# Ledger of designs, part 8: VHH binders against Apical endosomal glycoprotein (Mamdc4)

Target 1, 160 residues: Apical endosomal glycoprotein (Mamdc4), of Rattus norvegicus (Rat) (q63191r268to427)
Amino acid sequence: SHHMATDFETGLGPWTQLEGWTRNFSAGSMVSPAWPHRDHSRNSAYGFFLVSVAKPGTTAVLYSPEFQGSVSYNCSFTFYYYLHGSEANQFQLFVQAQGLNTTQPPVLLRSRHGELGTAWVRDRVNIQSAHPFRILLAGETGPGGFVGLDDLIMSNHCIL

## First folded at step 1 (VHH)

Design d19 (framework vhh_7zox_3)
Fold by ESMFold2-Fast, scan of step 1:
Structure d19 (fold): chain B 160 residues (1-160), chain A 121 residues (1-121)
Amino acid sequence: as target 1 above (160 residues)
Amino acid sequence: DVQLVESGGGLVQPGGSLRLSCVASGFTFSSYAMGWVRQAPGKGLEWVSDIYSGGSTGYADSVKGRFAISRDNAKNTLYLQMNRLKPEDTAVYYCARKYWLGDSYEDFDYAGQGTQVTVSS
């Protein structure tokens, strides 16, 4: 059981962004060989995922809602990413906590780059924060490449 | 199109109070962190306060204990209650939308036209 799961089939759910991440699917548009043949959540060419389409010099960033801090429980975040078709592909996961007096700088928890093959890759992070926090998912797509996200799953200990 | 419209500024005596309001439109207000920044004549922008989508707040040291930020998501409205005002609080106050979780002015992507607050005897 999960407190919050987002498969992008109907929208961004509680996740927000300024720009740069777009919902798309394999069979509905002109795609390069770098794109996955299907999404992760539905295993379908018509299932939705997010792809980073930020312009050169700009990073697409997706923001979680703010979660409560706890000294008793870990918030576990599970997600799937796809990096293929360019050595210049980059994906980063940050956690940013709200301090007592100010917002803390983002802390990098995961960094992936380049060519990782033709499969959705699963990862999980455990977040321990006494203060409220937000998750940032940053993507940059290289020439001819693909950087994508699907199935963002927060555990029951990630409290809104 | 994103719109932020401030109101509630004016002239007030030292020690007085004002409440600023900001009505937002053109985006899902409840999903964004919002804040207030100000600019005194001849000075740069100064971050004053912010409030995150989950309700957590932050304040500049110069206003802690005197100002209170709040939001009403049903009305798409951001507020700043300003108490025990000082001449040093004289500035144009801008309502701003955050594109990042940080507390610097560079973390804001949209700002309104501002509302003038003058604290003078």
Scores: ipSAE 0.000, ipTM 0.114, lowest interface PAE 15.9, mean pLDDT 80

Design d2 (framework vhh_7zox_3)
Fold by ESMFold2-Fast, scan of step 1:
Structure d2 (fold): chain B 160 residues (1-160), chain A 123 residues (1-123)
Amino acid sequence: as target 1 above (160 residues)
Amino acid sequence: DVQLVESGGGLVQPGGSLRLSCVASGFTVSSNYMGWVRQAPGKGLEWVSDIYSGGSTGYADSVKGRFAISRDNAKNTLYLQMNRLKPEDTAVYYCARDWEYTLGDSTYWFDPAGQGTQVTVSS
């Protein structure tokens, strides 16, 4: 049994979105003081990450694939995020239970705002759901700011 | 040994206040990421609030403006001040260092989370 890891170096992998999250790298963009000098997965200015560039008034949302429910195991999700350059930056992590007839409203598990410094921040959540579920990662970038994601890692008990 | 002991819960009327405490031993509260999670009857674990080592705090939308997280270096204690309590705040509250929480009965998934403290908001 192997974990599912996504480092964004070749694409989004099994993660999906409509719009708002963009793959980018430090050396590929106009330099802003708010942008990281390197990604987390490669520790390189040429390594890719996701940045929230949603239109004004729109939130960028990234969706995991649907995972199976279990009453016996935790699905452990580890990820890295970067919030710098604006007090209006926002990042939220939701879990949404999926049914055949009804979709449950998203449940907020994490919320981060504003300025968290110039380092990729590690976080981890353990999810145990009796029902199938997906993870939603929502980002809003404030004026002059940066909101980014890298290295999304699902444990062996996150069953597709 | 690392140990966390929650206290301060109880029965309170809607609109009331409670202050929860989490006494730590085996590590320093003020130099670590810490937070509060809760589990309401028949529901899953919900993140409530956290504090980074540098002092930055976060709050769930359901409690923002009503709850305040803080630390006391001299007592090596994490606090959660809960104001304007609602019936929906009824839950067992746990403090945790570096999130390892779960809905299951297996406590080996909890990194040094304590036994929790029960908060009941009822008239």
Scores: ipSAE 0.000, ipTM 0.185, lowest interface PAE 13.5, mean pLDDT 78

Design d3 (framework vhh_7zox_3)
Fold by ESMFold2-Fast, scan of step 1:
Structure d3 (fold): chain B 160 residues (1-160), chain A 120 residues (1-120)
Amino acid sequence: as target 1 above (160 residues)
Amino acid sequence: DVQLVESGGGLVQPGGSLRLSCVASGFTFDDYAMGWVRQAPGKGLEWVSDITSGGYTGYADSVKGRFAISRDNAKNTLYLQMNRLKPEDTAVYYCATGYDSEYVWEYDYAGQGTQVTVSS
């Protein structure tokens, strides 16, 4: 099977949220100095990405579909994030496993804070779970800052 | 043969400080991201902090502002300065290594861990 890739050019694909993440692009609106000048997938001012527009003290969370567990394979997840314009910016990646008859608490696998410059940063996580699981991508934007996501890629061992 | 040797744990009063160290061998330390994860009694693993080969740091919300991660590439050593310790910080702390190439981060365990107990 082929890996699952989401570049946000036409929507969220299989990813879901309640609120807090918004699709946007650099040239389409008046933007703060902290916003990316280009998206990652197309390196274009007209390409789409996600931006966290969370209320103070609230985290915007994006949820993957549920993946199958495996003791034989690691699910590899590659993504791009952007943190600029505030030392209070935060991005976190959680994995949430489904136990027998209950959902387990999320486990934090990555955390990035503050000012990381004006380029999209690539990150990759190998996820090991014997149980079905979901990936949660959480963003909190500081004053005058920007927290963005683009190009979410799951390897072929991330089985739906 | 990759080895990570943690030290610096112990019993400390709430509000106290500890400095954890992790001495790495068997790989080119400068090329790898390093981190700390912990496991409290009866709980799952919790990522605490990491530092890339380029010096970018990250912290779990539960420790941000209290803990500081650093590395000394000349000594192949990773540090975690733990300040204003709380009973909730009681855990076995593990040193972890991962490949970091242009912000690619993968996390691997290799250490035995060091016990931190925060108790009156």
Scores: ipSAE 0.000, ipTM 0.147, lowest interface PAE 16.4, mean pLDDT 72

Design d4 (framework vhh_7zox_3)
Fold by ESMFold2-Fast, scan of step 1:
Structure d4 (fold): chain B 160 residues (1-160), chain A 120 residues (1-120)
Amino acid sequence: as target 1 above (160 residues)
Amino acid sequence: DVQLVESGGGLVQPGGSLRLSCVASGFTFSSYEMGWVRQAPGKGLEWVSDIYSGGSTGYADSVKGRFAISRDNAKNTLYLQMNRLKPEDTAVYYCAKSLYWGEPYDFDYAGQGTQVTVSS
């Protein structure tokens, strides 16, 4: 199937990172007030999500696998994010294309900052690339804040 | 000396109902978040449902509207009422608790589980 979904319940799936994104869950009334009480995929305090532990000035970056380019189709990427508890929270989504002999600079497609409420927020990007590409998800968490991700869904023509 | 003892599993036909129980001992049950996780044959663990110490509940999409979690703090007992059971609900069901108060928890399904088989 050409549909790829990652809910973080058992790991990172095909996504990779060096550091800064941590799998976690929200169980326990002593966690920070900024944390969601439930994940998105399970709607559960025991369901896993990713949280950025990177402070401003140091960025957590999550990398997709490399997808094939297409001149005929767009890759659709749907994801859920949570930004609460600090105006210094930051989330960015980049696409980085691989040219014939040159890796292109990352291109910013989404930027979200600060306080966005107490619900998982759905977003979607359509990626048009004639060349192979990766998606980069960058997060920085402000003091007392939370920046999280859940349910990363590559659909339609997102081909490995 | 924490113990979680699951019971109530069995063999039922599709569309049937079962009520699972988990009797807890060795800790202050009312202070902890509790939940149910399951493992189908040949598959990994799947979270099913949870209930906070204050009574708020959550459910996996696969069981939402069919299962109901509850707790009786006076009896140190967690329950899962399972209605309109499907063959895909066949699994060993484990009772889970929060490991430490005041920390992000890693739950431990501290029991042998109870087998639920939905078959005609």
Scores: ipSAE 0.000, ipTM 0.091, lowest interface PAE 21.1, mean pLDDT 79

Design d5 (framework vhh_7zox_3)
Fold by ESMFold2-Fast, scan of step 1:
Structure d5 (fold): chain B 160 residues (1-160), chain A 121 residues (1-121)
Amino acid sequence: as target 1 above (160 residues)
Amino acid sequence: DVQLVESGGGLVQPGGSLRLSCVASGFTFSDYYMGWVRQAPGKGLEWVSDISSGGDTGYADSVKGRFAISRDNAKNTLYLQMNRLKPEDTAVYYCARGPYEWLSDYAFDIAGQGTQVTVSS
């Protein structure tokens, strides 16, 4: 019943970025103590997730495809995030609607910062937009920290 | 000013049931999504369930089939019927106001004090 699910095991799927989010996994000698021991989708040290590795002073931004607007149905977006190892960690979820002639400013729906423990955290947002829209996932990793994403799931009411 | 007042929490044995209530004031209740989020001791916030103004519902996988969310727009009240409770359901439960149906905005904000649910033998 979910229309689009992305687990990052084979790529970014329909999601796009310019730079800053990297697919990676936990196994290996170069893993920071702040990294999760396993991904969420596979519960495996060899399963893939996204980690924010944007250069200092910039944020990594991941863009959904553009979804159709509706006044009758909500697009439900479920995702898993991991914030550990630095008080300077930041994660934000925005929705950006396409206006008639101009893209509207992004609207912040979620903001998380700092140290949130050593488990993947589930969250969900319901998005109601009369206009076409996309989801922006912004991450900024603090020194020695980890900001990650896994299992991005769009409901069957999120129409491409 | 937005006010959300939760009630109905308590101590219950595994397999038991509780019904949580949330009375809303200070906004047009029927225009908003409403939901429940919870926080277990030492853990972050976890979304539990939500309901649209028209009654469309969503549930976290951990509670699906056991919990039922409902609302009474005439009474400005949100409910969560919790059945077959498990020790893992122990948390403070918060009533949360969601977005307008037509407007992309904050998905949920928590304005209440919460209600404690403890599942223990």
Scores: ipSAE 0.000, ipTM 0.104, lowest interface PAE 19.0, mean pLDDT 79

Design d6 (framework vhh_7zox_3)
Fold by ESMFold2-Fast, scan of step 1:
Structure d6 (fold): chain B 160 residues (1-160), chain A 122 residues (1-122)
Amino acid sequence: as target 1 above (160 residues)
Amino acid sequence: DVQLVESGGGLVQPGGSLRLSCVASGFTFSYYAMGWVRQAPGKGLEWVSDITSGDSTGYADSVKGRFAISRDNAKNTLYLQMNRLKPEDTAVYYCAADYSYEFWSGDYLDYAGQGTQVTVSS
């Protein structure tokens, strides 16, 4: 099944950031019309998700823990994102490999822009790396928009 | 009032092709990830393929390169084009909508359709 699943209900789990991603929930009519009415993990107005609250012109980045490289299996990463309320919304997924002496530049695997409707969108990537690696999830929120994440699920072949 | 109706199954010889369809009603089809799950005789559920509301696709390793998932939002219809069919593809195929966290493994799906039988035999 899953080796590691993070639903944000009690924190970030093994994921890390410096700033810009905030745990929040959608309870009440005081949130922007761009926000989801419920989270993905609990289908609840009181269930938590991450939202990008980076200041205009900045990007929030969330980092996975480092996973081992392998030539024998692929690491499968399933995740949910929500983009609505602004055409300037952007979400990107990068994989960054770690060499012996230096961290390699991030490689872009997914890019999504703008408004993707009023439902959590599921996506999945298979990551092949002979070297240790981590996943970076980058969000930029446009004016009046929402960029969010929930349910980050690493398969049992994503070895810590 | 959600309804999913699968069709297109049948008996085919190894190496043959079939196209499955799933017509959805009772919800805003274009907002939801959709997918196919199968159950072979005497075996557990196996996720086959899915497609997000943004048209990103995923495939099980056992069908990758042979099957293609697609959707037509104007017709509320999900498709699975199955090529180079093998006897081990014999199963009941179910259409599923993912509007919660339940469609990332076959064990957690809620099926709304009755399924369509695919038999690959001489």
Scores: ipSAE 0.000, ipTM 0.119, lowest interface PAE 15.5, mean pLDDT 78

Design d7 (framework vhh_7zox_3)
Fold by ESMFold2-Fast, scan of step 1:
Structure d7 (fold): chain B 160 residues (1-160), chain A 121 residues (1-121)
Amino acid sequence: as target 1 above (160 residues)
Amino acid sequence: DVQLVESGGGLVQPGGSLRLSCVASGFTFSSYWMGWVRQAPGKGLEWVSDISSGGYTGYADSVKGRFAISRDNAKNTLYLQMNRLKPEDTAVYYCAKDTEVYFGSGEYDYAGQGTQVTVSS
């Protein structure tokens, strides 16, 4: 298959971070009732997902690999996110393009806040960039809450 | 002239099955993610399932294991096989095409009138 799919079951795959997102599973580290009871990819208490481990005043950021630019095709990115346990939970998706001699500032494509219940929620963005680009996934947890990610899927038009 | 025509809804008892169909026209069906969303009486829209041009599928937790989405690109048709139906599945089901936006979309085009699914004894 030409699509790039990351389910976190064996690691981060091609995604990178400095800190803040941690790979975990429901039965591995129950810290509160708001902890995810299942992952999305396997619907299992032993399936892995990413969760933001918030530090006061900091945001966890996950980076995609760099994708090629195209004026002919849209790169479609589908992902599943989890926002539960706090009205102050925040999730944002940015695209950051590379200019010829400079990195462009990030462009915000999605912003989700608050309490969305115990389900993994699907979202999708279509990205068209003439220049190479990266996707940035930012999570910040509120008190008693969790922000999660699972099943990051890049379409066949997302060229590495 | 994008058109999505849903069919296959009806009245069924709990535990029953239905298969929904959506015939698409006016765009290159094989190139788009397609999905099903539903609206229960007095509720907002809920995403149910989606399928990529290449056949990757996703499901809402409430239907996972019971529903199966599929597509036939040669017939421009999207399907939703619904098994072990519950009263909570009662809703109008809409076939949805992803919108064309160069930076950020994930919005669906609800071109059809939907098809009513009622699950009751």
Scores: ipSAE 0.000, ipTM 0.134, lowest interface PAE 12.7, mean pLDDT 77

Design d8 (framework vhh_7zox_3)
Fold by ESMFold2-Fast, scan of step 1:
Structure d8 (fold): chain B 160 residues (1-160), chain A 122 residues (1-122)
Amino acid sequence: as target 1 above (160 residues)
Amino acid sequence: DVQLVESGGGLVQPGGSLRLSCVASGFTFSEYGMGWVRQAPGKGLEWVSDIYSGGDTGYADSVKGRFAISRDNAKNTLYLQMNRLKPEDTAVYYCARTDYYEGSWTYEWDYAGQGTQVTVSS
């Protein structure tokens, strides 16, 4: 079985961004009280995660590779996120289809905001698209807050 | 009770044309995207074309320039105009309601019709 899993320990893997997401770890120089004490993949203060450095009014966006469409099978996406330290924290997951002539507007599948506690939270979305598509992960960090991602896992029905 | 009733399939020679129709009932047709998917003998499902509630259209590369999707919201009817048909277009064609909702986005076979056979042969 082949699936695409990204733990951020050595880079972004197949994920891309323009700006705003930063790889970091808990023992790093910019740790604040809102930051997790450990990453999810290694359960270690020296394990890497992704953190949004985008402030209110700006948004960090992470892009998956483009997946093929299918009307027969769900592409299942599992991920871990951390939202703590500010009511102004925001995290959103979008799916964006690629039409044959134009890119379609993003469709919102998940929205989380504010203060969700001091643990990595597991979430999963099932995507079935007849068009090629990408997943967009958008983060915006409130004052004194933390918005982070770790362990992005695409099922073997997500076809590259 | 949601229903999709398809018509217009048949046997046609290469280079010919067919127009498929799908009459929808049991839901507010204008609020949903609609599409056509097909299944050729021994193959999986292939998306052919869709049209969003706002009228924007998409086409598979294999049919682009030959097929045209349209809708008539006043008649709750979806159409597929198929021109310059090729033997590889031989398939059962299904009318499908496309759906998206908070938590999932999909072109799933939500209330797909019974299908209509298109055979392109000389």
Scores: ipSAE 0.000, ipTM 0.117, lowest interface PAE 15.3, mean pLDDT 77

Design d9 (framework vhh_7zox_3)
Fold by ESMFold2-Fast, scan of step 1:
Structure d9 (fold): chain B 160 residues (1-160), chain A 122 residues (1-122)
Amino acid sequence: as target 1 above (160 residues)
Amino acid sequence: DVQLVESGGGLVQPGGSLRLSCVASGFTFDSYAMGWVRQAPGKGLEWVSDISSGGSTGYADSVKGRFAISRDNAKNTLYLQMNRLKPEDTAVYYCATEIYDSSGYTYEFQYAGQGTQVTVSS
């Protein structure tokens, strides 16, 4: 069938948050020098991406929809991130399982810190969980830094 | 079987030099753009440099003027000459075939190697 892709051009799609991630674009006089010159999905200064709040000790968390459990590594998640302008930048990817009517603590699958240059970086994780799960994308932006996300793609074997 | 084997890493003082090599097998080396990416301790992957099958090169701003990428298609070998090394260059360096999406601003690994450790320290 078809993968689930979110490019943030019109909203968050099926992803949710309480606060801390904001949709934005590169063009405009108010953006900091740490920001990318364009988004990943449109390669445009007017294309949207997601950016985390630039405050030490403040973490933005984005939640996927809940997916059914898989033990076979058939569910893969591809995503693009941008970390620049501060050594205190942090990005983490967690999987959080729902087991027997109780929420398990998040399990860390990826951790990226600091400054990764001036290009959108592609990464992919295989997700294995015996129970239904959600993906959590956590960003903490250091002073004068940028932590951003674009193009979140779940493979067609990630079952809603 | 596709294989990329990196070598040439090691410990070097700030301001020193190293030359990395990557020997490729199992695919048509001269038909692919090749590149170097690195992962510093506690950080994600960072694109360092690339070279097209025809020899056109690109460099990350952090390494421009210090690093030089080259290839020898007859030997299926990719090189990275690293000069004026800084502590910030400390990382595992990976040889990869680069895939540019339609934006030209992303990279991914298609045939990533095992990596070679570069440590720049006094």
Scores: ipSAE 0.000, ipTM 0.089, lowest interface PAE 18.6, mean pLDDT 75

Design e1 (framework vhh_7z1x_3)
Fold by ESMFold2-Fast, scan of step 1:
Structure e1 (fold): chain B 160 residues (1-160), chain A 124 residues (1-124)
Amino acid sequence: as target 1 above (160 residues)
Amino acid sequence: QVQLVETGGGLVQPGGSLRLSCTASGFTFSDYAMNWVRQAPGKGLEWLSGISGSGGSTSYADSVKGRFTISRDNAKNTLYLQMNSLQPDDTAVYFCAREYTEIYSGDYTYFDYWGQGTQVTVSS
């Protein structure tokens, strides 16, 4: 394939985490109004997505592989997110670059919070870094809420 | 390519027994720890039991310890869960899952491949 795509149906693929994001599906969540009825990838109650279940007071963080830098093109990252059921829901996307001497602090590119409805929402960021970089996806679920991710797609200009 | 297929679910009376099987293909079965996970109606995933690739080490959640037994037959690429003394609250979809350890993030463990699940209903 000309790009890296991860639908969570068989695992995390090349993405990594320490803790807090879990793979789950909708078929067992009939009594939870905050959860989606279907995943985005398969449009199925048995299709997998990621949901943030980090311990109270902590944030789940998912890490991309490290991509090469370029001054000539943009790496395009497309993803789907779901925020419902709590005004305290939070989702943030950071890019962390490897500088000449050290790893740079993460730079915030997207921030979403609260109640955003009952649909998987598509978003896209264009990343141009002269240095190698990785993407961090941070989620924190509020009381009675849901923060989820599905279908993480890196364009063919996102070089490993 | 990697395939996990569960069988053996069904309806059983309280106090009864069932044996679940999970047939694996597309990878070297004996190289991977395997797990059983369930999802009860209206709840999230609950880990139940794990077994090392060789079968030499097993672990169990407190909710099933003493009632469920995990085992494997590496010659047949098959994982088993023997469930005894079943209770109505054991009603769930049961999944087998392959264990994956991610080194980059400090040796945490998660499951990279799952079966489709098999329904177990414990009811009179």
Scores: ipSAE 0.000, ipTM 0.101, lowest interface PAE 20.6, mean pLDDT 79

Design e10 (framework vhh_7z1x_3)
Fold by ESMFold2-Fast, scan of step 1:
Structure e10 (fold): chain B 160 residues (1-160), chain A 122 residues (1-122)
Amino acid sequence: as target 1 above (160 residues)
Amino acid sequence: QVQLVETGGGLVQPGGSLRLSCTASGFTFSEYAMNWVRQAPGKGLEWLSGISGSGGDTSYADSVKGRFTISRDNAKNTLYLQMNSLQPDDTAVYFCARDEWLPYDYSGMDVWGQGTQVTVSS
C-alpha cells in the first residue's frame, strides 16, 4: 500500500531470517566501543536496531518479503547502516529475482567493509527487476567490530 | 555513597531456579538503566540483560533469552533477575551494574555491585 517501513522497535515486521541478526539497543552494550550510542529510528539509547552476531564462519542474512517486478527507477530501498571495524566486518545487499521457471542467483548491489564509522549512514538502492524479487541483507562481524542496520524503507512504488 | 548490593545467590541443582536482587542507594534509581553481567570461573565478563530506567524496555543475551527475566521496582530501588532452568554453565558471579546517565561511550558501566555467587551443580 503506501510504503513498507521497518524500525525494529517491536520486531522484524515483514522481514524474515533463520538466525544471526539480533535486535538490540545501545544502553545494553558494554563489550565494545564499536557499538552505536543510539539507534537511528528513535535517536535513543533504548531504541532498537539489528546487529549481526552470526557464529564464526557464518553470515547473518535478513530477507524481505517478495515484491512484484518493477522496471521503473522509482522502486527504491533506503536503509541505515552502522559499520565499525576491520575488513572482516562486512555488509552486503543483494537482490534475488524469481525467473520464469527458476530462482535467479542473488545480484550484489552494495558491499561495505572495513569502515570506522561512528554514526548511522543512509544508503539507497534503486531496484529494476522485470520479475518478482526479494532483498537479502547480509552481515558478517569480525573481532571487536560492529555491523548493524536500522530503518529499512521501501518506496510506495515497490509493489508487495 | 552510590552503592549497589546483590543478594540471592547460592547453590542449586540443574533445572532449578533462583531470584537475584540488587538494591541501589545514593542516587535516583529510576533515572538509570540497569544491567546484569556475569563472570564464570576463569572467563571474562558476559552481559546478560538490560532494562531502561522506566522499565519499559528490556533486552537479553541469546544465552539466557527465554530462561531469565529482568525487572525492577523503582519504589523499592531494587533490580531483579529471575533465573529459571539453570544449567551448570550458568555457574558464575553475578553483578548488577548501572549505565552512565549520558553515555558517550557505551562500553562503560560506571557503578558495579560486589557480586553474588551462583553455583549450579549436583
Scores: ipSAE 0.000, ipTM 0.095, lowest interface PAE 20.2, mean pLDDT 78

Design e11 (framework vhh_7z1x_3)
Fold by ESMFold2-Fast, scan of step 1:
Structure e11 (fold): chain B 160 residues (1-160), chain A 122 residues (1-122)
Amino acid sequence: as target 1 above (160 residues)
Amino acid sequence: QVQLVETGGGLVQPGGSLRLSCTASGFTFSNYAMNWVRQAPGKGLEWLSGISGSGGSTSYADSVKGRFTISRDNAKNTLYLQMNSLQPDDTAVYFCATDYGDYWEVYGMDVWGQGTQVTVSS
């Protein structure tokens, strides 16, 4: 009856990646104004978030677990992101469905670019897929910038 | 009163090693993340490395990753930076910092422990 939430304080939870997203805390923000001074989950300088260390031309991708398909209700995904310090920052959210014969190409649902201020920003997407699917979170950090994620929350209708 | 005292700097030849120490007082050291920051002559501040209060998590700037190691001893209220393979461009004043105080105001003060000078030359 409860939703699945990941705050990165003890790891990635059920999320996976090959490379490019790193767990970190606010050490960089004492020198760089681009880094947040606190995480979102604990509002603390030693609380963890994810930061993309992928430079322009490469992309860090974080993968959700695979969720079941449904035509009856929406899987609601809420997350917090931070984009600051470079106009070349990029964040994208994709949904990738498992088709009848093969994995379908990712479908872009959200795109955020550049400079969005000095606060963790809440966003939410509703996903309706008749087939099993994953959520992909892609980040690319511009020079002197920061692209980060915290508090990934799946509704109780996101069925594993 | 929060106090941070850096020691261990000096003159070293290229390729050499140094270990910096930072002794903390006036706050519960193990509850706060600690950082190493440097300022080269005529340059701005550069963040180098951070460590969580428990010491379980560390992070490094690309410029020092693989060469520098951050560690802490919470029983001694002391933060360390082991610096290996030192290069002339590592010449800087090195500071330790925490999120407890206003780092920028403290850095500007004429008080004990305003960093430790590292010179890589000769």
Scores: ipSAE 0.000, ipTM 0.089, lowest interface PAE 20.2, mean pLDDT 75

